# VH-VL binders against q8zy40, part 43

Target 1, 190 residues: q8zy40
Amino acid sequence: MIVGVVDYTVGNIGSVLTALKRAGAVPVVVKGVEEAGRVDAVVLPGVGTYEAAYALARQFKEVVLEKPTLAICLGMQLLFESSEEGGGQGLGVFKGRVERIKARKVPNIGWRYTHVVKNSEIIAEGYYYYLHSYGVRWGENEAYTAYIKLEEKYVAAVERGHIIGVQFHPERSGRTGLELIKRFLAVAKR
Short names: E, the ipSAE of ESMFold2; O, the ipSAE of OpenDDE; V2, 0.75 times the mean of E and O plus 0.25 times the DockQ between their complexes.

## First folded at step 16 (VH-VL; framework fv_regdanvimab)

Design m8 (at its last look DockQ between E and O 0.07; V2 from the best seeds 0.00; counts 0 for: pae E 13.6 > 2, placed apart)
Fold by OpenDDE, look of step 16:
Structure m8 (fold): chain C 190 residues (1-190), chain A 127 residues (1-127), chain B 110 residues (1-110)
Amino acid sequence: as target 1 above (190 residues)
Amino acid sequence: QITLKESGPTLVKPTQTLTLTCSFSGFSLSTYGVGVGWIRQPPGKALEWLALIYWDDDKYYTYSLKTRLTISKDTSKNQVVLTMTNMDPVDTATYYCARIETYEPEGWFPYYGMDVWGQGTTVTVSS
Amino acid sequence: ELVLTQPPSVSAAPGQKVTISCSGSSSNIGDNYVSWYQQLPGTAPKLLIYDNNKRPSGIPDRFSGSKSGTSATLGITGLQTGDEADYYCGTWDRSLKAVVFGGGTELTVL
């Protein structure tokens, strides 16, 4: 399976590429929608600032709606309606607003237990690695599938159809993350 | 000093509902990361975890008894209550409540251990 | 039925070392911290080890814990008659969303 890693931000996507390879995929870097249209699945990585990322990522909205998509951290945040960071508009795939998290320590960095409240073929309950200062507050939403407990509950994962967003970094989550990626790929092959 | 104490009936008839209260001191169930759990132990048998409630009212139950168990808290009274419906002689056991401390500066984890236990209360189910 | 497996009994003479194993799976011991509990006859369980290898205040360094893969081990050195008790391992199971205990190990001091 050819998986396009969208390069819309300034940052190291090497870890994502490596993780995809380990999971059995053939990752390719995608810089434009034409390239993205040629791959079997897409990954929206989670590096950079929201405003800068959105400026480049908004062109991929149709691709996200059409292709199996794994959105990671900032990538997930971009799928929502808006963000406090930069005061920007999101892709509007999911309802919700990205806001600065309330935690004892911001940014939230490290392994956190992720609570899965809705059945998912891809998202398994367990520990994942987080690195973020912003997030979406947990609440009533059919797309919200998992959360973490900081000073408040924040969305850890969202899912709608073939689109999945995770606040954590599966590429940095060892075995748990790798297995998640494998499950994503398995579902994407259908 | 942290203490927990179980209270309730020591004799229950079959099909009746057991209500146990865990009264604690030395800590608050409003504190981030704190939980209280219930564990039972039939005579001569192993420990069996039953339920857990956290400061944020998050609740967990053992799957096999989930339909029979209800856990609740009254933070103002420093009490946790466990109800178990449709009691059977097989439910005869010593019932413990215990504190679970899960405080982490960076976040929350579901289980670190039950660091303080009550003395337990023996419940016999008999006609 | 039991998610965690312990030997039913172990025994040793005073002053010797004993180990108690606790075997689980990736959904529990593999990914979560293990705790050990000591239960003296006729008493409530007492936390002995938490976070795989940490001792609460008051627990002597004769007690140690370790974890490798999906298994945990409790070690007791300098065995004393007062160590005669039941020992339980416990952890969180992410698939069951439940605390799970082992079946307990009866330690006899010969």
Scores: ipSAE 0.443, ipTM 0.806, lowest interface PAE 1.2, mean pLDDT 92
Fold by ESMFold2, look of step 16:
Structure m8 (fold): chain C 190 residues (1-190), chain A 127 residues (1-127), chain B 110 residues (1-110)
Amino acid sequence: as target 1 above (190 residues)
Amino acid sequence: QITLKESGPTLVKPTQTLTLTCSFSGFSLSTYGVGVGWIRQPPGKALEWLALIYWDDDKYYTYSLKTRLTISKDTSKNQVVLTMTNMDPVDTATYYCARIETYEPEGWFPYYGMDVWGQGTTVTVSS
Amino acid sequence: ELVLTQPPSVSAAPGQKVTISCSGSSSNIGDNYVSWYQQLPGTAPKLLIYDNNKRPSGIPDRFSGSKSGTSATLGITGLQTGDEADYYCGTWDRSLKAVVFGGGTELTVL
């Protein structure tokens, strides 16, 4: 299947493109909404600055709601109602506010055991690679699928229909991350 | 005991490609959270970070030189290689490699700082 | 040009205390851990402080670090002539996706 990776015009999306290709997708770079018409699924990558990413991503909100979407790290954060990093802006797909994490070390970098609390065809419990200074506090929410434990619990994954957000980087998480991407593609194909 | 050592040419002509090898012992790049970085220091000037590679092959480059730099590793040989294209006299510097290893009780941090440095190798780019 | 700003030089007498500042922004010092390096003349840099205020094994407790907002400080007490060196702060910058160093501070013991 053809998977569009949104290019925010900053940052390096090469790792995401490579991981999608390894998972059996045909990755293409998309820079505008018109290009999204020919893709089967969309990826919002976790590279660049929040402000630059939001400037393009806000134009893609309808596409995200209509097509299977995997949002990675910064891409997941864009889907929330607001963010401290980006002047309070967000796409509002998921309830919650992105804030600076409370942890012994910030940014949260490295492999973390990810606790899955809701059954998911895509998000599996295990170790994933994290690199972020901002996150969403864990709480009661039907969309909050997984968390990590730092000084407090933070959202690691969200799901609603075919819209999947992860705080970690599946493209940097070895076989575990590759298997997650394959499951996303399999579900998106339905 | 952890050691790193830089090797490669000490004299390079303008436009040539510089290849530097960091050979290390006492640790492995197969270990989670471990990385090796490259830093340079022009004569009488400040430290400038160039590139970093982690155990999972994740790579970072200084933005101003990104198109000129390539970093790679050979875990079985305990080596990290930096390639820098289109050398210019302003690139004359001492080049260091250094280890990064981080640890946190809840997980890993890929950056604590450069905790062990090589001796450095001075590369002169002829005018 | 430089993302992190340090004073070019500081000086103090033997036995005295000196501090070296490092000023940055929210995308670097504000969000990330600060490390400090000592570079003695003609040698490679040596890690003095990591994680804002922690000392590696073998670094005496007269070296200290702190961070407040977007600024970090290296403190050296009981100054010795062997402390004459260049001192650098370093951290991650999330906007640049890069490690950044300050310009260095030359410490002179007078």
Scores: ipSAE 0.000, ipTM 0.449, lowest interface PAE 13.6, mean pLDDT 86
ESMFold2 (binder alone), look of step 16: mean pLDDT 90; pTM 0.934

## First folded at step 18 (VH-VL; framework fv_regdanvimab)

Design n1 (at its last look DockQ between E and O 0.03; V2 from the best seeds 0.00; counts 0 for: pae E 18.6 > 2, placed apart)
Fold by ESMFold2, look of step 18:
Structure n1 (fold): chain C 190 residues (1-190), chain A 127 residues (1-127), chain B 110 residues (1-110)
Amino acid sequence: as target 1 above (190 residues)
Amino acid sequence: QITLKESGPTLVKPTQTLTLTCSFSGFSLSTYGVGVGWIRQPPGKALEWLALIYWDDDKYYTYSLKTRLTISKDTSKNQVVLTMTNMDPVDTATYYCARIETYTDELWFPYYGMDVWGQGTTVTVSS
Amino acid sequence: ELVLTQPPSVSAAPGQKVTISCSGSSSNIGDNYVSWYQQLPGTAPKLLIYDNNKRPSGIPDRFSGSKSGTSATLGITGLQTGDEADYYCGTWDRSLKAVVFGGGTELTVL
C-alpha cells in the first residue's frame, strides 16, 4: 500500500514515515496534488504553522474527499472550519472551530486517556501521546468520535467515511498508535 | 440546465431604493454549501462583487456598500432578493446574480467560484 | 485601489499561447482558491477555472490555471478568434471578508 505523506514545510515527518513503514505501508512524500494521484491513501501530518500548512492543504481538499485520509494533530485541525492560530481558515470538512485550549498547562503534552464514544473500526480507547496548544471543544456531532478531558473536553478524533482525524500523534504513541495506523491501513485497503 | 434570471426596474432616480430579484431553477438553496451572489459591472468597467447568501442564511457584503445592501432568500420560491438604498448615478451598471457552488456536507466556505451566472439586468440611475 | 492586479490587455496570433497574470497578496491569492472568468462581448461572465487549476465540464483543456505564492496565471493555448474576450480572476480576501475580482484583461487575437 502506497501512502502519501503531505510535506507542508521543512517539517520533521520522520516519525510518521517510520510508523507507516512499521505498519506495513510504503510511504512517499508528496508536495502537490498531482503527486497524490498515484497513492492509495494520504496522511496530513502535524508539523509546521497553521497558515503555511493551510496554503498547501487547501490544494489537497479534493484528494482528502476522495481517498482514505489520516490527518494528525495540525492536520486534523485543518479539516475544521477555522482556527484562532494565525486567524486561519480551514478546509471545512468538519464543523467546529479550533481554539487555544483551556488547560492547566499549555501546550498539552504527554499521554492522555482517550475516551471513545462511537464504535469505530480505527479509533480505540487507550493512551495516546498529545502535543498541541489548540483544539476543538467537544460537543454533540455525528463525526466526533473521541475526546480527552482537560479543564474542558476537547475533540480527540473525528471520522466521516474514509476521512480520519486525530489530535494525538499515533506515530509517537507506541504500540497503541501503531495498531491504530495498522487499522487505518486495513480499512483503506478494502 | 441550471438557470438564474435577474429582474427589477431598469431605471431608478437618485436616492431611490433598488430591489432586484434573482429567480433560479435546477438547484435549491436548501442544499448544503450552495450560495447565490450578486455582482455588478458599470459600463466599460470591471466586475464588482456586492453580496452573497448561503443555504444556512449566512450573508456577506462588500465592505464599501454594506450599509446600503440587504440580501435575503426565499427557498420555497427559489429566489434571492437584493436591495440597495440611496442609489446614485455612479451605481449605473449591469447587475448579475450567480450560483456559488461549494463542497457539500459540513462545508462552510465563502467562495470557491461562481459557476452559473444570470444574463444580467441593466439599471440606469438618472434624474 | 484594485486588490488583484491584471494586465489591462494582451494579444497574440491565432494558434499561439498567451498567459494572463493575476497578482494579489497573502490574504487573498496566497491562501484562497482562485477562479477565472471569460466574458465575451455583450454576454455574462462564464467560469473557466475554479480551485486554482480545475476546469468545469465543457471547458476545453487548452485553458489552464496555476497559482504560485500570491500570483495566479491563466494560460490559453491554440488561440482562436472566438477567444477574444475580457478575462477576470477572482478569489476570497480574508482581511476584507469579501470576494475580489481583478480589473480584467482584454484579449485580442490578431
Scores: ipSAE 0.000, ipTM 0.443, lowest interface PAE 18.6, mean pLDDT 86
Fold by OpenDDE, look of step 18:
Structure n1 (fold): chain C 190 residues (1-190), chain A 127 residues (1-127), chain B 110 residues (1-110)
Amino acid sequence: as target 1 above (190 residues)
Amino acid sequence: QITLKESGPTLVKPTQTLTLTCSFSGFSLSTYGVGVGWIRQPPGKALEWLALIYWDDDKYYTYSLKTRLTISKDTSKNQVVLTMTNMDPVDTATYYCARIETYTDELWFPYYGMDVWGQGTTVTVSS
Amino acid sequence: ELVLTQPPSVSAAPGQKVTISCSGSSSNIGDNYVSWYQQLPGTAPKLLIYDNNKRPSGIPDRFSGSKSGTSATLGITGLQTGDEADYYCGTWDRSLKAVVFGGGTELTVL
C-alpha cells in the first residue's frame, strides 16, 4: 500500500520512510493536501517546534479525519486541542493540552517502558524510543491508550477509529517499532 | 532505617476476605520511583508475587489472582493494604510486603527489585 | 506455571564456587533487569543482587550477578556454611504485566 509521509519540515523523515519500506509499504513524501488524497494512509512525523509544524500541518486535518493515520511524536501532539508551546492552537482531533513534561531530565530521551491500558490491535506494551520535551498529561480519556512514567504520567499513545498517535518514535524503536508499523499497515488495509 | 511490617488476621475461614496492612517507615510512597509489593510463600514452596502499587497509584496484579486482589495505599499513614477475596486453604502462606526502589538513573522500568522486606505474617485458611 | 526456571538445588564444599542459573524469555529477562534474593531458613527474603550485577550495601563481593540474553546467573565464591539458603531470581514480565520469580534454588554447603 502507498503511505504518504507528510513533510512539514520539522525534521528528518528519512528514518520514517525507511521503516515504512521495511514494514512492506511504499512510502511517498506528501507536501500538500492533493497529494495526500492520493495515498492509502498517512503518517504525520516529526521532531520540531509546535508552532512551525502546526502552520503547515493544519491543512491536513481533513485528510487525518478521512484516512488511516499514524501520528508520531510532534505529529501526535498536533492532534490535540492546544499546546503550551508557541501559539497553542492544535488540530483538535483529541481532547487534551500539550505541556512541558516534568522529568528528571528534559528532554525525555531514550528507551522507555510503555504501559498499555486499553486493548489495541496496533499498540503493544513494551519499550519504545522517546525524544520529546512536551507531552500530554495522563488522565481519563477514552482515546488514551498508553502512558509512560516520568515524574508524572504522560500519554504515550492515543487512538480513535483509524487515527493513532504515538509520543514515541516507532521508526527508532527497533523491532518493537517495526512490528507496530506493520500492525498499523495491516489495519489500514482493511 | 527503612522498615516494613505486615499486620492482619492470622486465621481466616474459607470464602472470607483477607485484609492485610503493610505499615512502613523510613521512606514515603509519595517519592518518585517508589513502590510497595506483596509476595506470599506457601509452606515449603517458592515465592509468589501478588501485587504492586507505585507512588503514582499505578497498580499491578498477578494474573491468576487478579479478580480476587485489591491493593491500595494511604500515603499519609505510610500504609499499603491488600485485600484478597474468597480465601481457600490453598491460600495458606506467609505474606510479605516489600519496598520497590529505583537504583538506575532511568526511572522508567516497571521493576527494579525489592530491597527491603517485612518479616512476613503467616495466614492460615481453615474452617 | 513458572515463568523463570532455576535448578532446584546446587551444592558445593566450603571455599568453592557455585553458580545458579535463571532462564527466562524475551518478555522478562530479555527486556528487564534481574534481581536475586537470598532466603535463609526461617527468614524473609533479602535482596542480594539488583540490576543484573549490582550489590546492595552490606552484600559481600563474593556474590555476583550476570545476565546474557534471556538468562541470568548468580555466582557465589568462597562458599561459606552461612550461605546455605534458598535463592530466587526475579524480574518484570512485560507480557504478563507482573513481577515474576524463579522456582528457587536450594544451596547446600557440604
Scores: ipSAE 0.020, ipTM 0.626, lowest interface PAE 5.0, mean pLDDT 90
ESMFold2 (binder alone), look of step 18: mean pLDDT 90; pTM 0.926

Design n2 (at its last look DockQ between E and O 0.04; V2 from the best seeds 0.00; counts 0 for: pae O 8.1 > 2, placed apart)
Fold by ESMFold2, look of step 18:
Structure n2 (fold): chain C 190 residues (1-190), chain A 127 residues (1-127), chain B 110 residues (1-110)
Amino acid sequence: as target 1 above (190 residues)
Amino acid sequence: QITLKESGPTLVKPTQTLTLTCSFSGFSLSTYGVGVGWIRQPPGKALEWLALIYWDDDKYYTYSLKTRLTISKDTSKNQVVLTMTNMDPVDTATYYCARIETYTDETWFPYYGMDVWGQGTTVTVSS
Amino acid sequence: ELVLTQPPSVSAAPGQKVTISCSGSSSNIGDNYVSWYQQLPGTAPKLLIYDNNKRPSGIPDRFSGSKSGTSATLGITGLQTGDEADYYCGTWDRSLKAVVFGGGTELTVL
């Protein structure tokens, strides 16, 4: 299957492209809505700045709502109502506000045990790689499927229908991350 | 010195509810990364983990007994309480509580080792 | 049923070495840290090894632990009659969201 990786024109998306190839997808780089309309699924990568990513990603909101979507780190954050890093702007796909995390060490860097609290065909409990200074505080929400424990609990994954967001980097999470990407592709094919 | 001590009835009739209290000293459940678990051991048999509770009130139960078990904590009293409903003679065992530490060697990856155990309390279920 | 498999018993002479295996799966031993417990007759279990291969203070270095794939091993050298006990492995299982123990291994020092 053909998977469009949105290129915010800043940052390096090579690891996402490589991980998608290893998972059995045909990744293509997309920069416009027309290109994204022709792919089977979309990835919002976790590279670049919030402001640059928001400027392009807002044009893709309808595609995200229509097609299977995997949003990674910054990509997940774009889908929330607002962001402290982005001057209050957000796409509003998921309820919640992105804010600077409270942790023993910021940024949160490294492997963390990720707690899955809702049944999911894609998100599995286990260790994933994190690198972020902003996040969404955990709370009661039917879309919030996983969390990590820092000084406070933070959202690690969200999902609603065909839209999946993760705070961690599955493309940097070894076999555990590769298997998550494979499950996403399998669900997206249906 | 860190200590845990189990207390509660030593004899329970079938169908009754067992309530066990773990009283501890030398640590606090308000401390980030700590938890308390319950384990039982029927006479001459293996250890069986039952439940655990973390400092942030997250709770986990063994699947086979999850409808019968409730774990709770009172941080101000340094106590953890386990209740088990509908007791049966097969539940006759020594019941232990133990401290669980997480985040070894300053890594953020949790672990569930049980570093200090109580001496246990033997509960007999008999009519 | 137990998801971690240990041999029911092992034996060796004083001064010898013994190993105790613990076999599991990717969702438990493969993904998570393994601990080992010693239970002397008539006593509560005692933590012997944590984080696969680390010893708590007061545990002599003749006790060792290792992990490979989905299996873990406890090693005991210089066996003493005081080492006669039951030994249990334990770990987290991410699929069950539970702590799991092996069935225990009875060590006899002949």
Scores: ipSAE 0.184, ipTM 0.724, lowest interface PAE 6.2, mean pLDDT 89
Fold by OpenDDE, look of step 18:
Structure n2 (fold): chain C 190 residues (1-190), chain A 127 residues (1-127), chain B 110 residues (1-110)
Amino acid sequence: as target 1 above (190 residues)
Amino acid sequence: QITLKESGPTLVKPTQTLTLTCSFSGFSLSTYGVGVGWIRQPPGKALEWLALIYWDDDKYYTYSLKTRLTISKDTSKNQVVLTMTNMDPVDTATYYCARIETYTDETWFPYYGMDVWGQGTTVTVSS
Amino acid sequence: ELVLTQPPSVSAAPGQKVTISCSGSSSNIGDNYVSWYQQLPGTAPKLLIYDNNKRPSGIPDRFSGSKSGTSATLGITGLQTGDEADYYCGTWDRSLKAVVFGGGTELTVL
């Protein structure tokens, strides 16, 4: 399984690459749409600024719609309609608005119990590692599959078809994260 | 030096199962990005890809023969085995195994190519 | 049946240049690197070109490859009698999840 990790230079993607290797995939760095077309699945990684990331990631919207996709943290946030961060437009794959989170401490950093409310072949309930200052407030949405509890509920995972978004960092979530990646790869192979 | 060699029966009866073994040296199928593929060529015809197995046991088959093909590996023996069920005279061909690599320096080569081939083994299906 | 299309034959005199085309689609040549194989009479194929235009060690520079869109081309300059062989293009098809080959081109040196 060849997995393209989209590089929109928002952070170190080394951990994502390593995690994908450990999961049994062949990860490659993807910088353009043409390269993305050559891979079997794509990962949208990242910790960074929303606006800067969107400027580079917007070209991959069609790829996301076409190929199995795992979007991580900022990558997930980019899938929504808009963000308060920079006031920017998102890819609009999912309904919702990214907003600054309400938490005792911002950014939210560390292991958080992730509540899964919908059956998923990929998203398993448990502890995952989070690192974010923004998020999507939990609400009624068919695509919202998991949440975390801060001062308010925030979306932890979204799913629609072959597109998976997670607010946490599976590549930094030890065994639970690795197993999630493996499940993603298994589904992507179908 | 990298070498591959095909072995197995050269004569098979119709409806029988063909089992071919690819023995290789100079590389390991435990190496990340490495795979071994099978290709056949009927007399006077074009090359036809059959199957591919990678270091991580990921397998791919040509669609038309998928139900008849099974590819497996024994990394410790440096061998890849291909089985093909329900052989028919139309399956008469020279069968090749070859090495393939798909990953270098975090850059994927969608198809690096079959860079080393065995000499091939001719299989005749006949009553 | 064949996913990649090649001319069945090409010919030229020694010292001349020939080109062999390979036509595919977006799901194969369009997205993936193309390889070329030379098969001398009575022998196994050998890799001639990989990654569209790269030569393995031992392949002379009179062999070249190129790719544009959904098509690839093999070029042979300074044609020699020893170049008389069948040539196949190949690549990965993402839709079929399979390696695909062209039908082969017979090169005759006049």
Scores: ipSAE 0.015, ipTM 0.591, lowest interface PAE 8.1, mean pLDDT 90
ESMFold2 (binder alone), look of step 18: mean pLDDT 90; pTM 0.931

Design n3 (at its last look DockQ between E and O 0.04; V2 from the best seeds 0.00; counts 0 for: pae O 12.9 > 2, placed apart)
Fold by OpenDDE, look of step 18:
Structure n3 (fold): chain C 190 residues (1-190), chain A 127 residues (1-127), chain B 110 residues (1-110)
Amino acid sequence: as target 1 above (190 residues)
Amino acid sequence: QITLKESGPTLVKPTQTLTLTCSFSGFSLSTYGVGVGWIRQPPGKALEWLALIYWDDDKYYTYSLKTRLTISKDTSKNQVVLTMTNMDPVDTATYYCARIETYTDEYWFPYYGMDVWGQGTTVTVSS
Amino acid sequence: ELVLTQPPSVSAAPGQKVTISCSGSSSNIGDNYVSWYQQLPGTAPKLLIYDNNKRPSGIPDRFSGSKSGTSATLGITGLQTGDEADYYCGTWDRSLKAVVFGGGTELTVL
């Protein structure tokens, strides 16, 4: 299973690569759509600024729509319609707006219990590691799969067909995260 | 030096199962990015890819023969085995195994090529 | 059954240049690297070109590969009698999830 990790120069993707490898995939760094065409699945990683990431990630919209996709943290945020961070435009794969989170401490950092409200073959309820200052407020949306409780509820995971987004970092979520990645790979292989 | 060698029966009766073994040296199938594939070539015909197995036990089969093919590995023995059920005279061919090296640096694209081949073993299916 | 298309034969005199084409589609050559194999009479195939245009160790620079769109080309300059062989292109097909080969090209040195 060849998995392309999109490199839009946001944060260190090393941990993502390592996690994918541990999960049994062959991770490769992808910088362009041509390269993305050669892989079986794609991962949108990232910790960084929304605007900078979007500027580079927007070219991969079609790839996301076509291939099994795991979007992580900022990657997930990019899948939505807009963001309060930066210029605000997203890929528009999911409905919703990324906004600054309301929490006791911002950024939200650490392990949080993730509530899964919709059945998923990939997203399992449990503790995951979060690192973010922005998020999507929880609400009525068919694609919203899981949430965390801060001062308000925020989307922890979204799912639409072959596209899944997680606000947490599965690559930093120990065994729980690794198992999620494995499930993603298993589904992507179909 | 990297070498591969095919072994197995050279004569098979129709409807019987063919079992071929690829024994290799000079590399390990536990190495990341490494795979072993099987290719056959009927007399005077083109190469036909059959199956591939990787270090992580990921397997791929040609669609037309998928139901008849099984590929497996024994890393400790440096062997890959291919089984093909319900053999028919049309399956008469020279069967090759080959190493596939698929990973270099941070940019990996699958199937760089089959860089080392066995000499092949001729299998005849006949009553 | 063949996914990649090659001319069945090509020929040229010693010292000349020949090219062998390999035509595919977006699901194979379009998206993936192409390899070329040389098969001398009565022998196993040998990797000649990988990653579209790279030569394995031991392959002379008379052999070259290129790719454009959904097609690939093998070039042989300074043709020698020893180059007389069958040549196959191959690549991965993402839709079939399989390695695919061309039908092969017989090169005759006149």
Scores: ipSAE 0.000, ipTM 0.548, lowest interface PAE 12.9, mean pLDDT 90
Fold by ESMFold2, look of step 18:
Structure n3 (fold): chain C 190 residues (1-190), chain A 127 residues (1-127), chain B 110 residues (1-110)
Amino acid sequence: as target 1 above (190 residues)
Amino acid sequence: QITLKESGPTLVKPTQTLTLTCSFSGFSLSTYGVGVGWIRQPPGKALEWLALIYWDDDKYYTYSLKTRLTISKDTSKNQVVLTMTNMDPVDTATYYCARIETYTDEYWFPYYGMDVWGQGTTVTVSS
Amino acid sequence: ELVLTQPPSVSAAPGQKVTISCSGSSSNIGDNYVSWYQQLPGTAPKLLIYDNNKRPSGIPDRFSGSKSGTSATLGITGLQTGDEADYYCGTWDRSLKAVVFGGGTELTVL
């Protein structure tokens, strides 16, 4: 299975490429919509600033709607309506707004227990690695699959059909993260 | 000094509702990462976890008793209350409350242990 | 059926060492921190070990804990008659979204 990894900037996607290879995919770096049309699934990595990433990512909205998509960290945030980081519009795939997190320590760095509240073939409850200063506050929403507990509850995962977003970095989350990526690939093949 | 104490009726009739109160001092349930759980132990039997409540009002219940249990807190009174409906003689046990720590210096996890326990209260369901 | 399996009983002579096992799965012991509790006759349980291998203040270092894969072990050296008690392991289970305890192990010092 060919998986396109969107490259917003050079040098930031190595761990995602490695994790996809370990999970059994054939990762390909994608720079534009035409290239993305040829792959079986798409990954939106967590790189750069919100504003810089949005400038490229907005072109991919239709691809995200049509193809299996895994959006990681900043990539997940781009799928929401807006962000305080960078101040711009988001792709609006999921309802909610990105804000600076309220926590004892910001940025939120390290392993956190992730609570899953809806049945998911891809997202499993467990420990994942986080590195972020912005997030979406938790609320009742059918697309919100998982949360973490900081001073407030924050969205850790969203999903709708074949579109999956995670605030954590599965590519840096050891066995648990690798198994998540494998499940994503298995579902994407259907 | 951290203490917890269970209170409530020691004798209950079948089908009645049991209400137990855990009164504690030396900590606050408004503190990030703190929780209180309930555990029971039938005479001569193993420990059985029943329910817990965290500082943020998240609650978990043992599946087999989920429809019979309700846990709540009153942070201003330093109390946690457990209600168990439709009591039966098999529910005869010593009931404990305990503090649950879920946070270290850097990050949160769901369970590190039950570090302080109450002395327990024995509840007998008659007949 | 118990989620965590412990031997029902163990015994050893004063001064000897004993170990108590606790077997689980990836959703509990494998992914989460293990705690151990001592329950002396007629008393409430007391925390002996948390975070797999850490001792609260006041617990002597002859009590130790370890975890490997989906199994955890409590070790007690220099056995004393005052160690006769029931011992329980406990952890979180992410699949059940629950705290789970083992069935307990009765330690007898002969």
Scores: ipSAE 0.012, ipTM 0.645, lowest interface PAE 8.2, mean pLDDT 88
ESMFold2 (binder alone), look of step 18: mean pLDDT 90; pTM 0.932

